# VHH binders against Malonyl-S-ACP:biotin-protein carboxyltransferase MADC (madC), part 43

Target 1, 317 residues: Malonyl-S-ACP:biotin-protein carboxyltransferase MADC (madC), of Malonomonas rubra (o06926)
Amino acid sequence: AKWTELQDKSFLEATARERAVGIVDEGTFTEFCGPFDKIYSPHLPLMGEAIEYDDGLVAGVGKIGKKPIFVISQEGRFIGGSIGEVSGAKMVKTIQLASDLYEEMVSEKPDLPEEMRPAVVISFETGGVRLHEANAGLLAHAEVMDQIQNCRGRVPIISLIGSRVGCFGGMGFVAAATDVIIMSQFGRLGLTGPEVIEQEMGKDEFDASDRALVYRTTGGKHKYIIGDCNYLAADSIRSFRETTTAVLQKPMEEIETFRRIGSMEKIKEQIELVKLSVSLKPKDSMDVWAHAGNENPESLINMTLDEFLAQAKRLKA
Key: E = the ipSAE of ESMFold2; O = the ipSAE of OpenDDE; V2 = 0.75 times the mean of E and O plus 0.25 times the DockQ between their complexes.

## First folded at step 19 (VHH; framework vhh_8dlx_2)

Design ac3 (from aa2 with A104S; at its last look DockQ between E and O 0.60; V2 from the best seeds 0.00; counts 0 for: pae O 4.3 > 2)
Fold by ESMFold2, look of step 19:
Structure ac3 (fold): chain B 317 residues (1-317), chain A 124 residues (1-124)
Amino acid sequence: as target 1 above (317 residues)
Amino acid sequence: EVQLVESGGGVVQPGRSLRLSCAASGFRFSAYYMHWVRQAPGKGLEWIGYIYRSGRTEYNPSLKSLVTISRDDSTNTLYLQMNSLRAEDTAIYYCAKGTPLYESLTKGSYMDVWGKGTLVTVSS
């Protein structure tokens, strides 16, 4: 589709490639073919081969204004036996390249303007089924975390969560480690997928087929209220792009203030909030939102984004 | 003026080791990927590997166990250590400066300046 038409496309319905192309300026996206961090020859035939089918992850670089934007966009409908090795290596290498570019730029211009600072944008889409997570390559998760840590203070990393599959498992932990999390109301974020939560807690305690319960405990509105995501965007590529652009105009020092406190402490908080939400009677599941100061919290569920942002009260950070 | 000058080539016997040097000048050496490439008689160019600042390296998988790339940013010198040399390692060995990274990634040209090469002959 044309770039202008992509801007109005639902982020929830967009493919990984559509999200990647649409987040950066028109005509600026260059997709990396194959595992770039294992460049074995500048003339390697695979580097010149067009690949029609995704390997589960789109990676590349584009621009927003003068700022180079390294994009990682996951495709949840891709299935393959080597996904963990190949897709993990693409994530690691893409983040590493952003850091390398930053270092090159500051070596040439020590007073690098903020508008030229490279950034990383990760559009997550990864399932939460425990068996699937076990096959996704736990080592790749740790290597991605190392690269995110390496970028801190130098290259901002923005998480986008609004795709159909959500962001669960080890990648939920990865998202929590990035500098900024932007979600739509349809985005879902968690360490464990809804089906695994049901398996661990029993269907009477947590029914994963109950969409309202799932969104109440992992969804964008809930995550925004409890402070686990920094921004909500509408369900369009345009809204995610505009929000990302606004965040990236901030100085790095300010972006650093959005990062969440240590992974272990945040995990404990998320587990307690899920237990609280699940242990409440159906109507009482809104007690967390009420605790944040929202009178009649059920009214927030069906608000438009603009109404929600104008009215919703958030837990104190 | 960007210049790269390889040295350390010569005739060596099979099974021996050899270290090549590449002296760099005219650019901020520490800012860029540096590559080693070779060309054996009758063959095309074969990429050996690269190194970036802090020593991070990647190698051609077929050569990974046989080579080590290092750099000394204080002397603007790139090194290639080759071990257990074989007759098929006979080649002209070139060092090359990496293209500025954004251009490399978006235009697909990874190397912009090459040395003249140093000949390594592995002969019994």
Scores: ipSAE 0.637, ipTM 0.837, lowest interface PAE 0.8, mean pLDDT 78
Fold by OpenDDE, look of step 19:
Structure ac3 (fold): chain B 317 residues (1-317), chain A 124 residues (1-124)
Amino acid sequence: as target 1 above (317 residues)
Amino acid sequence: EVQLVESGGGVVQPGRSLRLSCAASGFRFSAYYMHWVRQAPGKGLEWIGYIYRSGRTEYNPSLKSLVTISRDDSTNTLYLQMNSLRAEDTAIYYCAKGTPLYESLTKGSYMDVWGKGTLVTVSS
């Protein structure tokens, strides 16, 4: 079956739609405003730019077991996955629908079983705001953040980061605001792209063409060690789905503990990490890894995922 | 039986305001999206907006500045406040019940029950 084949597909190489369809159970995905609906940016044609009828973002609903899963999947191949008015609106509305469904369900059954609790899953592949729609894109980010906050304690939101483009720009904030972040070792998460860092700090300080350095700075393994990522998955749709499924089996109260920020305790933790960073004066991420208790940090770079997960030490505040 | 009954329509002068009401019965009113839709003479249906149980509203961008939707769950009543009415606002106005949300999402039908409508005529 087509869905079965998707499971073995690289998450890195998959299309946004493949990620969306593959992350939920077979045959359950219904797309909102799909390409046949021809909903695209009103701005791009005016600027003579190419359009996509889904504006580079797949949104819909499926199921994992009895759990409604609202899926957002960004397409990096379309203008780097940058967010504009239409794609932004799709994100906002999708999260809002999840929240609404939860309220509807609870109104009918106040003792809603956890297995039926709606969830949101976002596959990130983006550099942030679309330049052609800068203001609209920026506002979209803000609105998405509002929806995320509205879901607190009600609808878990899971970030999937394993795409080629990664998750950068304003969407870095969005990802950080979600409850759980799942990455592959090939995923990248950050606020500032490597090229921008190079421009600001100079090539001698940070060479954006050094892919190894880029991954040590923003890659899944690094993010896992420093606590910006909760789970690492293998580079397959199957692995991301399985990891997502496992996470969503947890009660909402436990899921909330995976947040990186949003409580005084988390703020304090982050402050301590900043102090630590200042004190360590790390020259490379490997210095931080060593500090975390990894005696041979360089060995982690090329280590298999299984070996890495078995022995890598996380940084403790 | 699910029933929706619109009221408040009539003849009004341009620039005036009008509030329409929709009395709902036969279902759990507070649990559903409620919609307003209108149909001008010789034109198709035009969606005006909806209100959810939380009070959150969404509007047709073309009408957003002119309309406000509200609800009273204690009386099972939906309202449409219209301001600065124009001749082009002449239409039959319908209230409609939303489908269960999950059903709407999967089947693509967002409204399942309609009132009979109330006529609003804007003329000098």
Scores: ipSAE 0.022, ipTM 0.549, lowest interface PAE 4.3, mean pLDDT 90
ESMFold2 (binder alone), look of step 19: mean pLDDT 85; pTM 0.864

Design ac4 (from aa2 with F27Y; at its last fold request DockQ between E and O 0.57; V2 from the best seeds 0.71)
Fold by ESMFold2, look of step 19:
Structure ac4 (fold): chain B 317 residues (1-317), chain A 124 residues (1-124)
Amino acid sequence: as target 1 above (317 residues)
Amino acid sequence: EVQLVESGGGVVQPGRSLRLSCAASGYRFSAYYMHWVRQAPGKGLEWIGYIYRSGRTEYNPSLKSLVTISRDDSTNTLYLQMNSLRAEDTAIYYCAKGTPLYEALTKGSYMDVWGKGTLVTVSS
């Protein structure tokens, strides 16, 4: 009943641990270095120097069906979701373990069924406080990107963005490098936080205190329309879990076609989207939404998810 | 049948180096983590480190400047290089096969097959 009740919980309001447990099948989640580990962690032989408990990041492994799911879930309720040395190392090692498991499985069975292929799910919640990212987790960004590259074609990596803090800073690049991005309308994704954008552009161009502007330019509906995210989910753990499950039923070759960074074809598509964005010189998302063919773009803001998915026109990429 | 056989132990003078070998058979050697563990006289087991198929290693932090683990997948052989040996390095040294990874992560049992060990004595 506890896991079942989590399924109805708002993804926006859920803790990192609730998101991690709720995404995988009931009773299957094993947390690495959780709050009840002994002084000597039982994970030392495989995690190495990444052995420390840290309330800022939940890492572990569970299952969806027969598929092992390595979960990384960030907690923004602590220091705004800043990534530290310990949480960065845990992230890197968790992705490494997923890749290692895949290699072990295919070594024993070269024609591994797709339903048994391991996957990684990353639930992002990190702010754009660049100083903390630079001082506490800078190395982790580079190493996480390396591990994502190592998984390409082998282990799908799914990004979930719908938590309160959003996904900003260097982790915005990390999310963009994964295979699939699922957002809720409350999710926010960007390379830098709204306050830094305001400082660089001036308050007249971008007012970080304007919540509607922030959601229109970094939010899930905007990112879905411009193709920066692949799927839009409702604000519930159930909806993110169901969307993740549906994506993971696809063969790896198909999942790779969703990737936003890493192929020459995708690079060319991104360059054209950047050229279009600058040629339009839009001030916020409404101009871009209109260009995509949405004649009354402000009406999209208040639509339900179902109405939005039925009516919204996306930019052709 | 999975079988691990250590060799290269013996008596060595302090300050010298020694390389231990572990010959593996009966399983897909390249698919699994391989570990080294030691046990000094009258003491408990001490994990030294692991190596994975890619050559990626992790070491017990207290030992990482003293040892190097390597493997040769073409001969199914695991190695432990120890440098600047001291009397406190006297121990029985075991190699161990990593448990299948999902089971290791979910059950906490990281090593499923052990060798018989090889004795290293560091004698002044």
Scores: ipSAE 0.692, ipTM 0.877, lowest interface PAE 0.6, mean pLDDT 80
Fold by OpenDDE, look of step 19:
Order: sequence, then structure tokens, then C-alpha cells
Structure ac4 (fold): chain B 317 residues (1-317), chain A 124 residues (1-124)
Amino acid sequence: as target 1 above (317 residues)
Amino acid sequence: EVQLVESGGGVVQPGRSLRLSCAASGYRFSAYYMHWVRQAPGKGLEWIGYIYRSGRTEYNPSLKSLVTISRDDSTNTLYLQMNSLRAEDTAIYYCAKGTPLYEALTKGSYMDVWGKGTLVTVSS
């Protein structure tokens, strides 16, 4: 599809590649080579060791204005978006390249304009590690997080969560470690996927087929209220791009304020919120919403995004 | 003008070690990747590895155990340490400056300036 057509496409329904291409300016996206069949080629040395396949992960670089945007986009249709050695390596290297570019740029221009600062955007669609590559997947998660930490104060990292699979497993930690999280109301973010919860706790305790329940516990609206999500976008590539663009226009110092952790103050705040949540002994997420000051929490469920953003109250510590 | 000058090549016996040097000038050496590449007689170019400004290195897996790349930013010098040389390591060895990274990533050319090379001959 043409870039302009992609803009109107549902983020939820889009492919990983469509998300990647659509999030940056038209005609600017360059996808990194997926399979490194010939790593000894002098033309492809930077992506690191034996990446055999794209492995359900699109990585590349484009621009939003003058800003280099390194894009990572997971494909949930490929083995549920599970992370293996290759896909993990691609994530790591992509983030590292963003860091490297920033260093190169500031080396040449110590007074690098903010508008030229490289950024990383990650569209998550994953359930975590790939079972048959669990060790590699786990290490990949850790290394990705190391790269994220390395980017602190230098390269902003934005999470996009609006995919069908959502962002679960270890990648939930990864998303949480990024600077800014943008979700749609159809996005889902959590540590343990609903199906896994049901498997472990039983259907009576948690029915994964209850979509309403799933969204109340992991969905964009809920995450927005409890502060795990910074921004909500509409379910379109355009909306995610526009939101991302707006965020990235902010100086790095301001972007850092959107992190959920990373400072003692943030940690304390999170601890207090957790304590509060526990003390409320909520029967449902709606109880938490009510506590946050939403007097008619049930009305929020089917509310339009615009109405929701206009009136929904966030939980305060 | 960017200039790269390799040195240290010559004739060596199998099993020996050799250290090549590359003197860089005309640009901010520390800002860019540096690469080693070789070309054996009748063969194509083979990428050996690179070193980033931080000292981070990556190598061709086929050569990783036999080579070490290092750099000295104070002298703008790139090094290639080769150990346990074999006849098949006979080649012209080139150092190359990394292309500005964004350009490299988008155009697919990762090395923009090359030295003239230094010949390494491994022979009994």
C-alpha cells in the first residue's frame, strides 16, 4: 500500500512492516537487511553476527522531519511475536545503532540541534520469549534493556502498543523501561498474557475469553488511568505517527519525565501507587478507576477516545 | 582530504603473527567506524571486522578467532593483529573509514574511503 493509504489503516490490523513504514515520513524508511546470509560482506557489517532471518521483526531507519528514527516493529503473526535469538539481536543492534549515530553526530556537532536528535520507536507485538529459544530470548531481553539504559539522556525511546497480540511477557518490562509509552484503546500491555493467566489460575479466576475483562486489566484505557501509559492514540497509523511526532518535538529532558521509573522519585511514586492499589482491594479495575475520581467508571469502557481523554482521571499516589 | 595508509605487511611464515597498522588523517578519526578488509588473489573482498569509537568490535565469524582490531585515537591509528597465519591469509589488507552512519544505513555502503592496502604473503 502507498504510504498515504497506510496512514488510514488500523494500527491494530497493520503488519509490522506497515507500522514501521507508516510511522516515519513517506519515502524515508530503509529496512535493515533481514537475513544476513553473507555476514562477511563489506556492505552489511553493522548489524552484528548471524542474523539468518527477519524472524518476525522489522527493523530500519527513517525520518520524521530531520530526526533520524530507528524503528523496531514486531510481527505478532509470526509465532505470536515471540522473541528469539535473531529478532532479539535485531532489536539490540537497532538501538545500538541509534546510540552510535547520536555519538557520531555530537562528535561532529557538539551543539546538535534537538530536531536532529536520533530516536528509537518500538512497535510491540509479542508474548515474550520464544519457548524453543528461551535462553536466547531471555538474554536478548536483558541486552535490549541494557541498550535502553545506555540511551538514557541521549536517545529517546518510544513504545507503541496498539497491536493485536499486545505487549506481554518480558517485553512488558522492556516497554516499561522505555521513555514514553503510546497505546491505543485496543492495545494491551502486561507481564503475563491473559491466556497464561487463565492457564495458571483457572478460567474461574480469569477468563481469557472475556475480552471486556482483558481490556479492563491490560487495555489502553486502564493503563492510561493507572499511569502505565503516557498517551493514547486512535487506532490508526496516522494517529500513532502524529502522537509520536508530537512527543519527539519535546526536548530530551522533558521526554525523560514521562518515564515510569529511572529516578528515586519515580520509584517512590510507583511504590506508593502499588500500595494504594493493594489497599483498595479492588474487585475490578473499575474500582480503581472510581478511586481515581471517575464517578461512573463503567461509562469509560465504551466511551469514545476523545471523550475518554477529555474526562478520564488518572490515579494519583 | 581523508587519507589512510596501511603498513606492516610483508612475507611471513605460516603460524606466525603479524600486526598491521593504518594511519588515518584528514578527518575526525574517533567519530567513525574503522574497518579492515582483505582481498586474496583472484578472490573478492572479504570483510574482516570493524571497531567503533567506543572500542566495540565485530568480526567476520570466519576470522574472529584469528584477528583482533584495536585503535588508538590519540595517534589516529588503527591496528589489525593476526595470529596463526595460514597460506590462505595471503591477501592485500585494506583499512577503510566508516561511512557516516546514517548514510551508510540508507545507502548500504559502509566504507567510504580506503587505503591503498598492504600486502601480506604467508609462505613457507
Scores: ipSAE 0.852, ipTM 0.932, lowest interface PAE 0.5, mean pLDDT 92
ESMFold2 (binder alone), look of step 19: mean pLDDT 82; pTM 0.827
ESMFold2, fold request of step 20: ipSAE 0.635, 0.659, 0.633; ipTM 0.841, 0.858, 0.844
ESMFold2 (binder alone), fold request of step 20: mean pLDDT 81, 83, 84; pTM 0.824, 0.850, 0.851
OpenDDE, fold request of step 20: ipSAE 0.843, 0.842, 0.847; ipTM 0.929, 0.928, 0.932

Design ac5 (from aa2 with S54T; at its last look DockQ between E and O 0.51; V2 from the best seeds 0.66)
Fold by OpenDDE, look of step 19:
Structure ac5 (fold): chain B 317 residues (1-317), chain A 124 residues (1-124)
Amino acid sequence: as target 1 above (317 residues)
Amino acid sequence: EVQLVESGGGVVQPGRSLRLSCAASGFRFSAYYMHWVRQAPGKGLEWIGYIYRTGRTEYNPSLKSLVTISRDDSTNTLYLQMNSLRAEDTAIYYCAKGTPLYEALTKGSYMDVWGKGTLVTVSS
């Protein structure tokens, strides 16, 4: 599809590649040749170790205006978006390249204009590690997080969560470690996927087929209220792009304030919120919403995004 | 003018070690990836590895155990240490300057300037 057509496409339904291409300016996206089958080419050495396949992860670089945007986009249709050695390596190297570019740029121009600062955008669609590559997947998660930490104060990292699979497993930690999280109301973010919860706790305790329940516990609206999500976008590539663009226009110092953790103050705030949540002994997420000041929490569930953003109250420590 | 001059090549016996040097001039050496590449007789170019400005290295997996790349930014010199040389390591060895990164990533050419190379012959 043409880039302009992609803009109107549902983010939820889009492919990883469509998300990647659509999030940056038209005609600017260059996809990295996946993990190299053969690192014999002197022209493709920067992506690291030889990998056989793209492994369900699109990585590349484009631009939003003058800003280089390194894009990582996971494909949930490929083995549920599970992370293996290859896909993990691609993530690590992509983030590292963003860091390297920033260093190169500031080396040449120590007073690098903010509008030219490289950024990383990650569209998550994953359930975590791939079971048959569990060790590699685990290490990949850790290394990705190291790269994220390395980017602190230098390269902003934005999470996009609006895919069908959502963002679960270890990648939930990865998303949480990024600077800004943008979700749609159809996005889901959590540590443990609903199906896994049901498997472990039983259907009586948690019915994964209860979509309403799933969204109340992991969905964009819920995450927005409790502060795990910074922004909500509409379910379109356009909306995610526009939101991302707006965020990236902010100076790095301001972007850092959107992190959920990374400072002692943020840690304390999170601890207090957790304590509060526990003390409320909520029977449902709606109880938490009510506590946050939403007098008619049930009305939020089917509310339009615009109405929701206009009136929903966030939980305060 | 960007210049790269390799040295240290020659004839060596199998099992020996060799250290190649590459003298760089005409650019800010410390700002770029620096690469080693080789070409054996009758074969195509083979990428050996690179070193980044921070000292981070990446190697061709097929050669990783046999080579070490290092750099001295104070002297603008790139090094390639090769150990346990074999006959199949006979080649012309080139040092190359990394292309500015964004350009490299978008154009797909990661090395923009090459030295003339130094011949390494491994023979009994």
Scores: ipSAE 0.811, ipTM 0.907, lowest interface PAE 0.5, mean pLDDT 92
Fold by ESMFold2, look of step 19:
Structure ac5 (fold): chain B 317 residues (1-317), chain A 124 residues (1-124)
Amino acid sequence: as target 1 above (317 residues)
Amino acid sequence: EVQLVESGGGVVQPGRSLRLSCAASGFRFSAYYMHWVRQAPGKGLEWIGYIYRTGRTEYNPSLKSLVTISRDDSTNTLYLQMNSLRAEDTAIYYCAKGTPLYEALTKGSYMDVWGKGTLVTVSS
């Protein structure tokens, strides 16, 4: 009953643990909590108490059907300082375990059925890296991205973005590196970091320090229309779980086609949309949606999920 | 039938080095984590470390500077190199096959098949 109640819970309001437990099948989630029940190594006592009380990240493994699902679920904390180092290491190890499991399974059965292929699901919730501890946080992000790259073609990685803090900064790059991004309309994503845009385009075209500019362009319906996320879900654990399940039924080769790759062309598109937003009031963002081909873009704002998905035209037709 | 056979034990002088071997058969050796564990007289089991198929290793922090684990998948052999041996390193040394990873992660049982062990005595 408790798991079934989670299914109707708002993804925006859910805790990291509720999101993690609710995404996988009932009764299948095993959390990596401490030295007594986690992964191959007696080393874990060195990290167990800190992880349980202060890391802000829930990690574990469960199942959707026969498919092992490694879950990483962030709780309202930045990965940029001391906590960023610990949480980053936990993310790295969890993704590494998913890859290790895949390799073990295919070594035993080279024709592994797709329904048994392990996957990683990351529920992001981070506002970015703290400036005073950026170096340690950036190293952790790079290590996570290395593990994501190592999974390509083998272990699909799904990003879920619908929590109250959003997904920004270095974790925006991490999300972009995953295979599939699922957002709710309340999700916020900074897919390309403002500093990267500034480096490629020049500060005259985009000032990375203009935070209001960056954040006006981050919402889920907008990101879906401009192609920065692959799927839009309703604000419930059920909808994220159903969407994730549907994605993971696809062959790995199809899943790979959904990846978001930062390119100069894509960055320039984002910059032009952001420049338009700087000079526009909220209603003027409808011009961007109209540019994507939506005849009555304001009507999209209040549509139900099903109506929106049936009618909204995306910039990537 | 899964079989693990340790060898290379014996009596060694303090300060010397020793290499133990573990011959594996009856399973796809290259698919699994492999572990070394030891048990000193009057003590419980002490995990030494593991090695994954890619050569990636993790060690017990208290032993990390003294041991090296390696594997040779072409001969299905696991190795433990021990350096600067001390009297407290006297123990029976076991190799162990890693439990299939999903079971290990969900049940907390990390090693499923053990060898019979090889005795290392560090004396005089």
Scores: ipSAE 0.622, ipTM 0.815, lowest interface PAE 0.8, mean pLDDT 77
ESMFold2 (binder alone), look of step 19: mean pLDDT 83; pTM 0.843

Design ac6 (from aa2 with S109T; at its last read DockQ between E and O 0.57; V2 from the best seeds 0.72)
Fold by OpenDDE, last read:
Structure ac6 (fold): chain B 317 residues (1-317), chain A 124 residues (1-124)
Amino acid sequence: as target 1 above (317 residues)
Amino acid sequence: EVQLVESGGGVVQPGRSLRLSCAASGFRFSAYYMHWVRQAPGKGLEWIGYIYRSGRTEYNPSLKSLVTISRDDSTNTLYLQMNSLRAEDTAIYYCAKGTPLYEALTKGTYMDVWGKGTLVTVSS
């Protein structure tokens, strides 16, 4: 599809590659280790499993304006977007390359304009570690986290969460460790998937088939209210691109203020929020929304994105 | 003008070690990946490894156990330490400057300037 056509495509329904190509300027995306390079899992064939020549992860570099954008996009259609050795390595190296580029640039020009500062954008669509490659996947997560931390104050890292699978498992931690999280109302972010929660807590406590409940607990609107998500975008590649662009126009110092953790102040805030959560003994996320100052929390569920953003109150510590 | 000058090559006996140097000038040495490449007689170019400004290295898996790349940014010098040399290590050894990274990533050319090379001959 043409780039212009991609802009109007649903982020939720798009392929990983479409998300990657569409998030940067037209004609600027260069893919690393693309399908034609046939770099795939060495493990899956041994187990008789299907492979993808890109191991279900698109990585590359493009531009938004003058800003180099390193893009990572997970493909949920391939084994739920789970991360293995190869896909994990792609993530690690892509983030590392962003850091390397920044260092090169500032070495040549110490007063590097903000508009030229490299950035990383990660479109998450994953359940976490690939079970077929559990050890490799786990290590990959750790290494990705290390690279993310290495980028702090230098290379902004933006999470995009609007895919069908959502962002779960260890990748939930990864997303939380990034500077800015952008979600759509159809995106989901969490540590434990709803099915697993049901298994552990029982269907009476948590019915994973209750989609409304799932979204109230992990969806974009809920995450926005409780502060786990910084921005909500509409369900289109265009909207995610525009939101990403707007965020990246901010200076690095400001971008860092969007982090959920990484400072004593943020830690204190989180502690207070935890205390609050315990004290409220919420039966439903709507109780939390009400506590945040939303007088009619139920009305938020089916509210349009624009209306929601205009009036929804965030939870305060 | 970017200039790279290799030195330290010569004739060595098998089992010995050798350290090659590459003197760099004409660019911000510390900002770039630096590479070592070799070409044995009658064979193609073989990438040995690179070192980044942070000291991070990556090697050809076939040579990893035999080589160490290091750099001194204060003197703009790249080094290649080779241990337990074999006859098959006989080659011209080149240092090369890494292509500016964005260009490298988008154009697929990772080295843009090469030295003239230094000959290493391993023979009894």
Scores: ipSAE 0.854, ipTM 0.925, lowest interface PAE 0.5, mean pLDDT 94
Fold by ESMFold2, last read:
Structure ac6 (fold): chain B 317 residues (1-317), chain A 124 residues (1-124)
Amino acid sequence: as target 1 above (317 residues)
Amino acid sequence: EVQLVESGGGVVQPGRSLRLSCAASGFRFSAYYMHWVRQAPGKGLEWIGYIYRSGRTEYNPSLKSLVTISRDDSTNTLYLQMNSLRAEDTAIYYCAKGTPLYEALTKGTYMDVWGKGTLVTVSS
């Protein structure tokens, strides 16, 4: 497929591969083929009978400008978008490679220009962990969280949420742990509850994941107003790419200010936002939007993205 | 100029252990993956494994129980520990510098500079 045609393609309708290719500059995407542990393992060519077909995840590296971009793009069409042992390992290794590249670059040039700093972009599409893979899936979440923590302050990690399946279960917590969340209005994000946001991220929080605590709408406009996501994009690969590019042009220290957790100040802000949201009636998101300062919150529902961004006010602690 | 010099080869008896060294110079040793590769007489190259600056290793599955790779960044030295040596372990053993990571990932060339190798002969 032509890269230019992908730019106008609906992010909601795009496959994991289309999302991955379209986010980076034309012609720059190199997909990591096969199981992730083979990416830097030169003795193991992919054998016909050794090729794993059902991992549910596209991983690779490309560029935006001079910046290397490691892309992780989940495919919900494989086994319902369940995070499994293979998919989790690919996520872990891809984030690890981004960190490895950053360390190589700063070792060679300690004053590495910001425009060359590697980044990770994760395009989420997952409904959760399948029951028969529960233990392996839980371990994979913990390992991914460890790699995200290892990247803080060094390699920015951007979450993209706008695909058909959304981002639910333990991956909602993983998304919350990244530096920046970009959603479309059609994106759905299910966080595991306020206690997860209030806790320091690490392997200890893996066990506390609880989807039953999701009591709010999962949609992008609501998530933007309550501060669960940082940016809204239109439903096109172009809009997600342009938003990602704009974020990545910022210095790392500025990008870190967008994190929802990972500093005491951000944790305090999230606690106050949660307190405000639960003090309102749980089933009426319009009350939350009104409390954020939107005089006619119902009018925001049908606004175009541009109109919404020009007028919508966000909840403040 | 990047230089890699293997040492520690020679004739050893079956069942014994041997440690090979690779002295590195001309690059920031701590910044790169480092590899061991061997070539038995009349055969192709066989990758043994790598080690990254964090100490993280990966091994050829067929050799994993027999070898250990380590590195000392303060002396720019890579090591290969081989245990329970067999006649089929007779080979020239090379150390190799990992290609800069972005290039390796995008072009598929994992090793860019090789040493001249050290011969290990396992015989009575």
Scores: ipSAE 0.677, ipTM 0.865, lowest interface PAE 0.6, mean pLDDT 77
ESMFold2, look of step 19: ipSAE 0.673; ipTM 0.868
ESMFold2 (binder alone), look of step 19: mean pLDDT 84; pTM 0.851
OpenDDE, look of step 19: ipSAE 0.834; ipTM 0.920
ESMFold2, fold request of step 20: ipSAE 0.646, 0.667, 0.649; ipTM 0.843, 0.857, 0.856
ESMFold2 (binder alone), fold request of step 20: mean pLDDT 82, 83, 82; pTM 0.831, 0.836, 0.833
OpenDDE, fold request of step 20: ipSAE 0.811, 0.811, 0.814; ipTM 0.911, 0.909, 0.911
ESMFold2, last read: ipSAE 0.648, 0.616; ipTM 0.849, 0.825
ESMFold2 (binder alone), last read: mean pLDDT 83, 82, 82; pTM 0.835, 0.832, 0.833
OpenDDE, last read: ipSAE 0.819, 0.817; ipTM 0.915, 0.914

